VH-VL binders against q92529r149to334. Designs and how they scored, part 10

Target 1, 186 residues: q92529r149to334
Amino acid sequence: LGPGVTYVVKYLGCIEVLRSMRSLDFSTRTQITREAISRVCEAVPGAKGAFKKRKPPSKMLSSILGKSNLQFAGMSISLTISTASLNLRTPDSKQIIANHHMRSISFASGGDPDTTDYVAYVAKDPVNRRACHILECCDGLAQDVIGSIGQAFELRFKQYLQCPTKIPALHDRMQSLDEPWTEEEG

## First folded at step 26 (VH-VL)

Design CC4
Fold by OpenDDE, last read:
Structure CC4 (fold): chain C 186 residues (1-186), chain A 130 residues (1-130), chain B 106 residues (1-106)
Amino acid sequence: as target 1 above (186 residues)
Amino acid sequence: QLQLQESGPGLVKPSETLSLTCTVSGGSISSRSYYWSWIRQPPGKGLEWIGYIYYSGSTNYNPSLKSRVTISVDTSKNQFSLKLSSVTAADTAVYYCARDSWYIVENPAEGTTSSYFDYWGQGTLVTVSS
Amino acid sequence: EIVLTQSPATLSLSPGERATLSCRASQSVSDYLAWYQQKPGQAPRLLIYWASNKATGIPARFSGSGSGTDFTLTISSLEPEDFAVYYCQQRSNWPTFGGGTKVEIK
């Protein structure tokens, strides 16, 4: 990916994910992202989603999904995908909305058949903690975005494999990311 | 309409390298949305995924074949190729190229992705025989 | 590696009959399962994606259902052209296919 690939997409906000995606099975992870897309799209005016009446979320999903952060919701952004990070910026590049390191991203998915224009990814950051971020990707860009993220993951992983001395540290750090953010009471 | 077509020798000697090319028409290999895969099917048996390549040249292989497989891409020709080294009779199969559509991506360390193959070549039989 | 087990291995039916094919995954794949039809001497053709979505040009008599580990492909009324081998497919790290179900004429 070199310096990365950039897309123009709409940011719809994020919703907190209260559990580690790694601790969940694939089905649950998928459900979480789909539910997140649904909730955020419902909350953001003008979000395109022929939301067919979805079955009420399971109690489990409701317990995993926390509060939404709709800051910057509906804004067109520049999304740069690289092996290093997903970088979300304002169109004028003056403001960083989010910079999620690839290692902090645990899951990324497209929407379901009814929400094919959406991409969701779960990332950890100091502002949102663990959150599922929702992107509206129009004109078929959703697949490109997902493909690019996938490629970034793959390349990063290969890089780690080539550096065997750093593999344990990454595994340990990834395990440490599952450690509850103990609020350092400073 | 997107079309994939396999080409290459139908006969390979044991210990030699199987070489196939997939030509894509009606669409660009340089799409960021898709991965380009090789899949094989031994006579009378099921399907086995061999590997894929992204337009950038990034590859992933079936662990069982990784040591012998090389997939390459030529974006200028809208082609991607398969090389399988040190072939044996067990490598006799119909070889398919296919487009892999991805909808979910995860960190490979997490081990789960979701995709399907929406376009296939007609397949080409490669027989390994002395 | 996720293993897909298809059953039955062979299904013998007559035209007009309902066919029900099963695919079981060793691990949950959510609804991200695909079904393919393969006729003799032909490449597999995508029938269903995401467990229940019909691919383009697929007749209405084909339907998919299921989630998690258990999936079903149903052909409501078999046509002569439907006698083929059917494969389910998932992807985890790498794509895997079921062993196939042969639908043959009784």
Scores: ipSAE 0.384, ipTM 0.794, lowest interface PAE 1.3, mean pLDDT 89
Fold by OpenDDE, fold request of step 27:
Structure CC4 (fold): chain C 186 residues (1-186), chain A 130 residues (1-130), chain B 106 residues (1-106)
Amino acid sequence: as target 1 above (186 residues)
Amino acid sequence: QLQLQESGPGLVKPSETLSLTCTVSGGSISSRSYYWSWIRQPPGKGLEWIGYIYYSGSTNYNPSLKSRVTISVDTSKNQFSLKLSSVTAADTAVYYCARDSWYIVENPAEGTTSSYFDYWGQGTLVTVSS
Amino acid sequence: EIVLTQSPATLSLSPGERATLSCRASQSVSDYLAWYQQKPGQAPRLLIYWASNKATGIPARFSGSGSGTDFTLTISSLEPEDFAVYYCQQRSNWPTFGGGTKVEIK
């Protein structure tokens, strides 16, 4: 990815995730992101959501998904994907909406067949704690965004494997819900 | 229309290196949306994924073959290639190149991804024989 | 790795009959399962993705269902060209395929 890949997408906000994604099975993780997409699409005016009758959320999902943060919702943003982070900025690049270190991102997915233009990812940050962030990626960009995130994950993981002494520490830190995310001042 | 075509020798001697090339036409290999995979099928048997490459050169291999597999990409030729070293009779198979479409990515430490193969080459038979 | 078990191994039917193929995963894969058709001497062809979505150009007689660990491919009325081997596929860490179900003419 080099210096990273930049996309223009719409930010729809985020929803707090009250449980560690690692503590959940794959099916549940998938359901969380899909539910998050559905909720923000309903909450954000102008979001192209599937007008299909939404199934009531399961009690389980309701217990895992917390409050939404709709700050910057509906805004066109510049998304830069690199091995270091997902960086979300205003179009004029003057304001950082979010900078999620790649190590803080546990899960990323596209939408379901009815929400193919959406990407959701779960990240930890000091502002939102653990949250699922929702992006609207039109005109096939969703696939590109997911591909890029996947590539970033793979590259980073390979780098860590080459440095075995750092792998346990990273794994342990990602499991520790309690360790405050210290922004490495780069 | 996207087309994939495998090319290479149909016969390889034991202990030698199997080399194949996949030529992609009707689309660019330098797509951010797709990975490019090799899959093989021994005669009368099921399918086994070998590995993939991204246009940037990033690769991932089946753990069972990792020590012997090298996948490379040539974006200028719109091609990617497979090398399998130290072949034995067990490596006799039809080899396919395919486009890999990803929809879910997870931290590799957690071990979960989701994809399918939407375009395939016709396959090429490689026989390992003395 | 996730193991996919397909059943039956062989299904003998006549044209016009309904075919029901099963794929069971050793772990939940949500709805991220694909089905492929492979005719003799040909490459696999994508039939279904995400458990129930038909790939482009796939006839209406093909349908997929299921979620979690249990999946089904259904051919409502077999055509002569449908006699082939069918594979299910998932990806966890790396892609894996089922052992296949051969649909053969009775």
Scores: ipSAE 0.402, ipTM 0.800, lowest interface PAE 1.1, mean pLDDT 89
Fold by ESMFold2, fold request of step 27:
Structure CC4 (fold): chain C 186 residues (1-186), chain A 130 residues (1-130), chain B 106 residues (1-106)
Amino acid sequence: as target 1 above (186 residues)
Amino acid sequence: QLQLQESGPGLVKPSETLSLTCTVSGGSISSRSYYWSWIRQPPGKGLEWIGYIYYSGSTNYNPSLKSRVTISVDTSKNQFSLKLSSVTAADTAVYYCARDSWYIVENPAEGTTSSYFDYWGQGTLVTVSS
Amino acid sequence: EIVLTQSPATLSLSPGERATLSCRASQSVSDYLAWYQQKPGQAPRLLIYWASNKATGIPARFSGSGSGTDFTLTISSLEPEDFAVYYCQQRSNWPTFGGGTKVEIK
């Protein structure tokens, strides 16, 4: 993956995730991304997910998702996936929509039969806190995007295992493990 | 209809190199969504993962075999290959190629990762014998 | 390395009976566990992924459950074609498989 791979995709928006992904079982985590896609697609003109009208969300799923942010909804964006981050920019105006370093990304899904043209990922940033970000990727591109994110995770983890500093930080403290976002340091 | 098929010699002499090729049909090996694995099964025993390759050439190997394994890909032929050097009788097994499907990925630095093999070749027996 | 221990090693049952197969991981694997069926002379066939999701074309009588370290494959009413060896599989650093449970005719 090297310096990164770039895709042009449509950004649909994000929706706040009110629980830590670690606190949820796997089935619930995948259902959260499906529900997030459904809610964001209903709020933005475009294709609708197959499950939104046939399966009302559980009350548990409804309690996990919070407020949507549709500020950049429907915009074509340049998505660059590297071992360092997922970077979302407008391709024409050099505006940064989001920059999520790999440490702040916990989960991604997409390209499966239920979400064929969508990729969703959960990340923290100072603006949206913990949120599920929704990308529309057509013509099999969703599968390529999710595969590239997976490759970036694998390569970064391989680099981490080769790090000379192997002493773990305190895994659980009484205090929060949140770090302030430092975005534009060169 | 995706299909995987192993090919190569069924008999290899001790200390030589086992060499197999997996041909993929009904789909492209150059997909960003998939890893391509070799898995083996000694007769009457369980399954052992050998390693995978991504179409870009990136590999990862079972640590117990890493010093003897090379996996390569030829995207123009839609194939990937296994070489296992310095074989002994313990390397006698049915060798399978398989596709590792990725529809959900998690950051492995914070936990376990997801993996399952949705398509398998028919398998080829390789016997290590003088 | 995460070790998967399957029990029992052999399960002798008649058609129509319920089969319950166990897989225990030495460390938590969350829900990231798959089950495979292997008939003699054939490649493994994916049955269940992510602990409880049935793969395409798998009959309704197969179900998976569990999370963390303890997982179960259940066959609600055995058919003649279900007599096979069943393997569980996880991936932490690399994929590992359990030793298998042979389901055979009594």
Scores: ipSAE 0.032, ipTM 0.603, lowest interface PAE 5.7, mean pLDDT 80
Fold by OpenDDE, last read:
Structure CC4 (fold): chain C 186 residues (1-186), chain A 130 residues (1-130), chain B 106 residues (1-106)
Amino acid sequence: as target 1 above (186 residues)
Amino acid sequence: QLQLQESGPGLVKPSETLSLTCTVSGGSISSRSYYWSWIRQPPGKGLEWIGYIYYSGSTNYNPSLKSRVTISVDTSKNQFSLKLSSVTAADTAVYYCARDSWYIVENPAEGTTSSYFDYWGQGTLVTVSS
Amino acid sequence: EIVLTQSPATLSLSPGERATLSCRASQSVSDYLAWYQQKPGQAPRLLIYWASNKATGIPARFSGSGSGTDFTLTISSLEPEDFAVYYCQQRSNWPTFGGGTKVEIK
């Protein structure tokens, strides 16, 4: 990705995630991101309703999703995706909204048939703790964004394999550590 | 509708380099949404992933073939190619190009990622014979 | 490398019968499993992705289930066109396929 790929998207805010995504199964993770998109879209004025028919949230999801932070919600932003981080900036690039190191990102989804215009990713930062960040990406841009995130993850993984400290396959058996993936600063 | 088509020689001599091209139509290979893969199937056997390429030229190869495989992309022609060097009879197979798709990505530290192949070429048989 | 083991290798059934195909992973792949159908002389066709989601145009008689290491593809009532080889596929580190299950006419 070199210096990274930049997209112009709309930031809709984030919702605290009270449990580690790594400790949850795939179905739950996808439900969390979908629910997060739904809640944020309802809360942000002018956001296109993501779901025509919203099912009431399950008790489980309600226990996992915390408070929303709608700071910068509805703002068009510059999103730069690199192997290092997801960088969210104001359009004039004068203010950083968020800089999430790739090691702090545990899960990302986007462009699925039900939420085609949205990307959601879970990251840890000092301000929001663990939170699901929601991006509105219209006109197929969501798939490009998620693809770019995927590429960044793949490149990092490739780098990891070149200098393996642990056998990647063993990670599937390891107890979900709440700790972010640490790059060995070689 | 997206279409993939493999092309190249159907016969390669031992120790030579197998060369195939996949032509993509009905969509752009320069899409940031997808990876482009090569997969092969020996006659009467299962499927083996060879490798993939991203539009930027980033590649990943099957470890078992890594030393012999080169995948390249030509965005101007909407094509990506496979080269497999030092071929033997064991490399006789139907070779497929495919689009690698996903909507969910996870931190690689978890050791698991999502991927599936939603579009395939018809495949081309390559026979390695003297 | 995650190894996918499919069973049985061959399944002989009659039209109208229920087919149950198994795929076992050597390690957990969560729900990141896909199923493909391949007919003779054709490329594989995506049936199921993420363990239980049907691809576009796939008949309702096909269903996928499972999580972790054990997965199942079910064909509720076999149609003549369903006699084919079925492959499971995962992606961890790199994509791998199962050895396939041949569903043949009894």
Scores: ipSAE 0.349, ipTM 0.783, lowest interface PAE 1.8, mean pLDDT 88

Design CC6
Fold by OpenDDE, fold request of step 27:
Structure CC6 (fold): chain C 186 residues (1-186), chain A 130 residues (1-130), chain B 106 residues (1-106)
Amino acid sequence: as target 1 above (186 residues)
Amino acid sequence: QLQLQESGPGLVKPSETLSLTCTVSGGSISKRSYYWSWIRQPPGKGLEWIGYIYYSGSTNYNPSLKSRVTISVDTSKNQFSLKLSSVTAADTAVYYCARDSWYIVENPVYGTVSSYFDYWGQGTLVTVSS
Amino acid sequence: EIVLTQSPATLSLSPGERATLSCRASQSVKDYLAWYQQKPGQAPRLLIYWASNKATGIPARFSGSGSGTDFTLTISSLEPEDFAVYYCQQRSNWPTFGGGTKVEIK
């Protein structure tokens, strides 16, 4: 990624996630992000997919997803993806909407077949706590965005692996913890 | 339809460098959603991942082969290549290029990464022999 | 490195029978497991991804299940074209494959 890649996307807001993503199975994690996309699309005027009849959410998902924060919803933003962070800014770059360090991001996914233009990621920050952030990525950008996030994850992990003597122990410990990992400043 | 095709010499002498190229057609390698991998299979044996490359040139190699492997990409030709140095008879295998796809990602530091190989080349046999 | 152990090494069955293939990981891979089918002289073909999702064009008789360290590929009723070698695959740190299970005709 080098200095990072920047996309122009729409921010639709976020929904609090009340449980650690690491404590959930893959199916549940996927369902959470998809449900989050659906809920935000319903809540934000003009969002694509808002008119589709949705099945009532499962009790389980309802217990995991908290309140939505729709601040900046519908706004076109500059999204910069790097190995350091996901940075969300206003188009004029004067205001930071969010700056999520890679260590605070646990999960990212595209939408379902009905929401292919959406990307969701789960991050921790002081404002939203643990929340699923929803991005509308038009014109096929969704795949590029999710790919870039994946690459960032991969590169960070690669850096982590450069310290082989500590990798297994740290990795195992970190999987059991809901705390952000710390970058070993070599 | 996306197609991958391996090309290169089918015979390499011991201690020389194995060189293969994968040509991708029906799609661009410059998409950000994919890694491009090399995988090999010795005759009658299982599959071994060699490494992958991103369109930007970022690479990752199997630790067992890292010292001998170089993967490169040429986006202008829609190709990526494998070089394996100091080959021995143990490097005799069918070599495959494949697309590594992920649509859902989890931070690998906390666990694993979701990926799979959805498109494969037909494979090319490379024999190491004097 | 995460090691994937497949069992049995060989499974001899007749057409119409149910095939159950096992893949065990040395460490948890969550649900990030894929299954491939390989026929002689051909490249592997993706069957299942994310433990239980069928790839495009895969018949309904194929199914995947499991999470963590234990995974299963099931073929509900074997067709003649299903006799092949099956591999499981994970990606943690780097991709690794199981040793394969050969499904052969009895």
Scores: ipSAE 0.277, ipTM 0.756, lowest interface PAE 2.7, mean pLDDT 88
Fold by ESMFold2, fold request of step 27:
Structure CC6 (fold): chain C 186 residues (1-186), chain A 130 residues (1-130), chain B 106 residues (1-106)
Amino acid sequence: as target 1 above (186 residues)
Amino acid sequence: QLQLQESGPGLVKPSETLSLTCTVSGGSISKRSYYWSWIRQPPGKGLEWIGYIYYSGSTNYNPSLKSRVTISVDTSKNQFSLKLSSVTAADTAVYYCARDSWYIVENPVYGTVSSYFDYWGQGTLVTVSS
Amino acid sequence: EIVLTQSPATLSLSPGERATLSCRASQSVKDYLAWYQQKPGQAPRLLIYWASNKATGIPARFSGSGSGTDFTLTISSLEPEDFAVYYCQQRSNWPTFGGGTKVEIK
């Protein structure tokens, strides 16, 4: 990707994920992203979505999702995807909404027939801890966004494999990515 | 409707280079969620992935073939191509081009990624013989 | 590399019967498994992606199930056009395919 690729997408918000995505099977991860999209779409007027209402989520699914953060909900944002990070900024680039290093991103999905206009990704940062971030993308753009994230993952992994001195850092990255986020009052 | 069509010589001599082109119609090769693969099937045998190219020129190859494979892309012609050098009779196969779709991606420290080939060319037989 | 072992190698059945095809992975591939049908003289066609999701235009008689290492493709009632070879496919480091199951007329 070089300096990165930038998309203009709609940020719908994020919702805290209380368990590591690595510890969950695919069906559960998919349900988490669908539920996160559903909750955020219900909270944000004018969000594009023809999601059919589903029956209430299971107790397990409800125990995995925490509090929503809708601070920038509904805003068009600049999303820059590079091998280093996903960077979310306001359109004038004055304010950073989030900057997620690739090592802190575990999972991304979207652009499939079930979530055609959405991309959801799970990342850790100091502000939102582990959270599922939801982006609304126009028709076809969701596929472009998920493809760019996938390419960023693959290129970064190839880079790590071709530089053996980085292998200990990869192990540390895996531990950092999967460590539970601890709540602190201080 | 998206369609893929392989083209190139059906006969190649041993030790020479096999060259094929895949022409994409009804869609753009430059879409970022798609990777463009070559896959082959020796007569009477199963399928073997050769490699992919991303529209930017970034490639990934089957390690067993990597030393002999070059895949390239020409976005202006909406085409991507395969070169396989130093061929032998073992390289006789039907060669397919295919679109690889990525809808779910994980951090590669997990060791898996969701991908599948939703569109295939009709295939072209390449025979390696004197 | 992740090896996919398909069984049986050949399944001899009559139209109207239920076909059950197995694919076993040497390591977990979670739910990231696809199934393809290849009729004689044709390119493979995607049937199932993500273990259980049918591709567009695939008849209701086809279904997929499983996760981790053990996966199944089921054809509930065979039609004459279903006699073909079926392949499973995964991608960890790179795509690999199973050896195939030929479904043929008894």
Scores: ipSAE 0.104, ipTM 0.648, lowest interface PAE 4.7, mean pLDDT 81
Fold by ESMFold2, fold request of step 27:
Structure CC6 (fold): chain C 186 residues (1-186), chain A 130 residues (1-130), chain B 106 residues (1-106)
Amino acid sequence: as target 1 above (186 residues)
Amino acid sequence: QLQLQESGPGLVKPSETLSLTCTVSGGSISKRSYYWSWIRQPPGKGLEWIGYIYYSGSTNYNPSLKSRVTISVDTSKNQFSLKLSSVTAADTAVYYCARDSWYIVENPVYGTVSSYFDYWGQGTLVTVSS
Amino acid sequence: EIVLTQSPATLSLSPGERATLSCRASQSVKDYLAWYQQKPGQAPRLLIYWASNKATGIPARFSGSGSGTDFTLTISSLEPEDFAVYYCQQRSNWPTFGGGTKVEIK
């Protein structure tokens, strides 16, 4: 990815995730992101029309999601995706909305038929703790965004594989990905 | 509409290199969410993934074939290609090109991305025979 | 490498009957399982993704279930065009496919 890829997208907000993503099965993690998109879209004034849910949330799913944070909701932002981080800034670069180191990001989804214009990712930061962040990405842009996040994950993982002495550290990092607040890029 | 079409020689001699090209029409291979794969099926057998290429040139290969496989891309021609070196009769198969879309991605500490092949070429039989 | 074992190898049924196809993984693949249909002389067609989600344009009679290591494809009432070979596929480290189940007329 080099210095990263930049997109202009709409930030819709985030909603707290109260359990570690590593403790949840894949189906539950997928349901969390879909429910988070639905709740944030319902809460944002002037957001696109009602987002249809594929499945009703379970009581367990409702207990996993906490309160939403709609600061910056509806704002156009510059999203830069690199092997180091996801960086969210105003388009004029005067204000940082969020900066999520790749280590602090566990899961992302979007651009599929059910969430064509949305990307959701789960990350830790000091303001929102562990939260699912929602981006609105129109005109097929969601697929570009999710693909770039996937490439950033893959390339960073390949960097670890080029250093054999980090294989035990990689195992430890997998176990500590859900640790409390971590510093960016160490 | 999006179409994938394999092309190349249908007969290859043992120890030579199998070379195929997939031409993509009705869509662009330069989309960041798409991965472009080669998959083969020996006659009467199941399917075996060979490898993928991302439009930027990044590749990943089936470990059992990695030492013999090269996948390349030419974005100006909207094409990607397979070379399989040192072929034997065991490499006789129908070769498919296919598109893969990444809609869900995880940090690699949890595993590799979740993806599925939504478009396939018609396939081309390559026979390895003296 | 994750091995996918499909059973039965052949399923002989009549039109209108219910077909149940099994796919078992050697290790957990979570929900990362897809099902494909392949008719003679044709490329595979995606039916099911994420274990239970129907791909676009796939008839309602197809459904998928399961998680972890044990997965099922169900065709509720067989139509003439459903007699084909069905493959399961996972994508953990790299894609692997099951050996297939041939659904044929009894």
Scores: ipSAE 0.166, ipTM 0.619, lowest interface PAE 3.6, mean pLDDT 80
Fold by OpenDDE, fold request of step 27:
Structure CC6 (fold): chain C 186 residues (1-186), chain A 130 residues (1-130), chain B 106 residues (1-106)
Amino acid sequence: as target 1 above (186 residues)
Amino acid sequence: QLQLQESGPGLVKPSETLSLTCTVSGGSISKRSYYWSWIRQPPGKGLEWIGYIYYSGSTNYNPSLKSRVTISVDTSKNQFSLKLSSVTAADTAVYYCARDSWYIVENPVYGTVSSYFDYWGQGTLVTVSS
Amino acid sequence: EIVLTQSPATLSLSPGERATLSCRASQSVKDYLAWYQQKPGQAPRLLIYWASNKATGIPARFSGSGSGTDFTLTISSLEPEDFAVYYCQQRSNWPTFGGGTKVEIK
């Protein structure tokens, strides 16, 4: 990724996630992000996507997803993805919408086949606590965006795995932490 | 060192239920980053993923086997098990338990998911025969 | 389901020769592909993960490359212990394996 890659996308807001994604299995995590995409898209006027009438969410999902924050919803933004962070700014770079350190990001996924233009990621920040942030990525950018996030994630984990003697200790410590990984600040 | 070991009967009659247990040693199954999987390999053929279980008990199965497969976990024993019902000769295979290491973001739509099986049991042959 | 096609099905080579194995995906899996080695009577062993990363304890003669739909496993110089079946693997929706390439002694 080098200095990072920048995309122009639309920010649709976020929804609070009341449970740690790391405490959930893959299927559940995916369901949460997809549900978040659906909820936010329904709430934001002009969001692209032919949303089919959705079945009511499960009680489980309803208990995990909290209040939405639709501040900046519908705004075109500059998204910079690096191994350090996801940085969301206005196109003129004058306003920071969010700066999420990669260590604070616990999960990221694309939408389902009906929401292919959307990317969601769960991050912690002082404003939104733990929240799922929704991005509308038009013109096929969703694949690139999620790929870049994946690449960033991969690079961090590669570094982690290259230290075999520390892997067990880190894994054990990570089990007690709410963050997906801890950088040993050497 | 993490070790996985399959155990169970090597012979099952047609229409009966295949039952296997994987015992994990050298590490706890109650880890967030891992899924505990069953994989099988018919003699002289390739590998087929059966399903996995998370330490919380959440499961995912191969769609082709979903109706017949049940995977369970016993965290107190550090074991997870496979049940395959209504077996036929086609279910004759070496059955492996494995640790599925999950690290990366997921997007099934775009194939953006990363996992691999880093630890395997030795496998156990199960023959379906009358 | 993503289908992985491996080629060739069988590769006959002599010790010391270079082996090149191909794995093609029916759709892009980015670089999230793994390679396994399986010797007769043994469980598969992880060789490569994330297309190009060597697993712990894997000799330097093994290398992986590729992204998207086309991947390659290379053994720079075959050792006697390298004659085995090799599988590629991806995980989209659920894990799938290629059909395998058998590397055999010529």
Scores: ipSAE 0.025, ipTM 0.624, lowest interface PAE 3.5, mean pLDDT 87

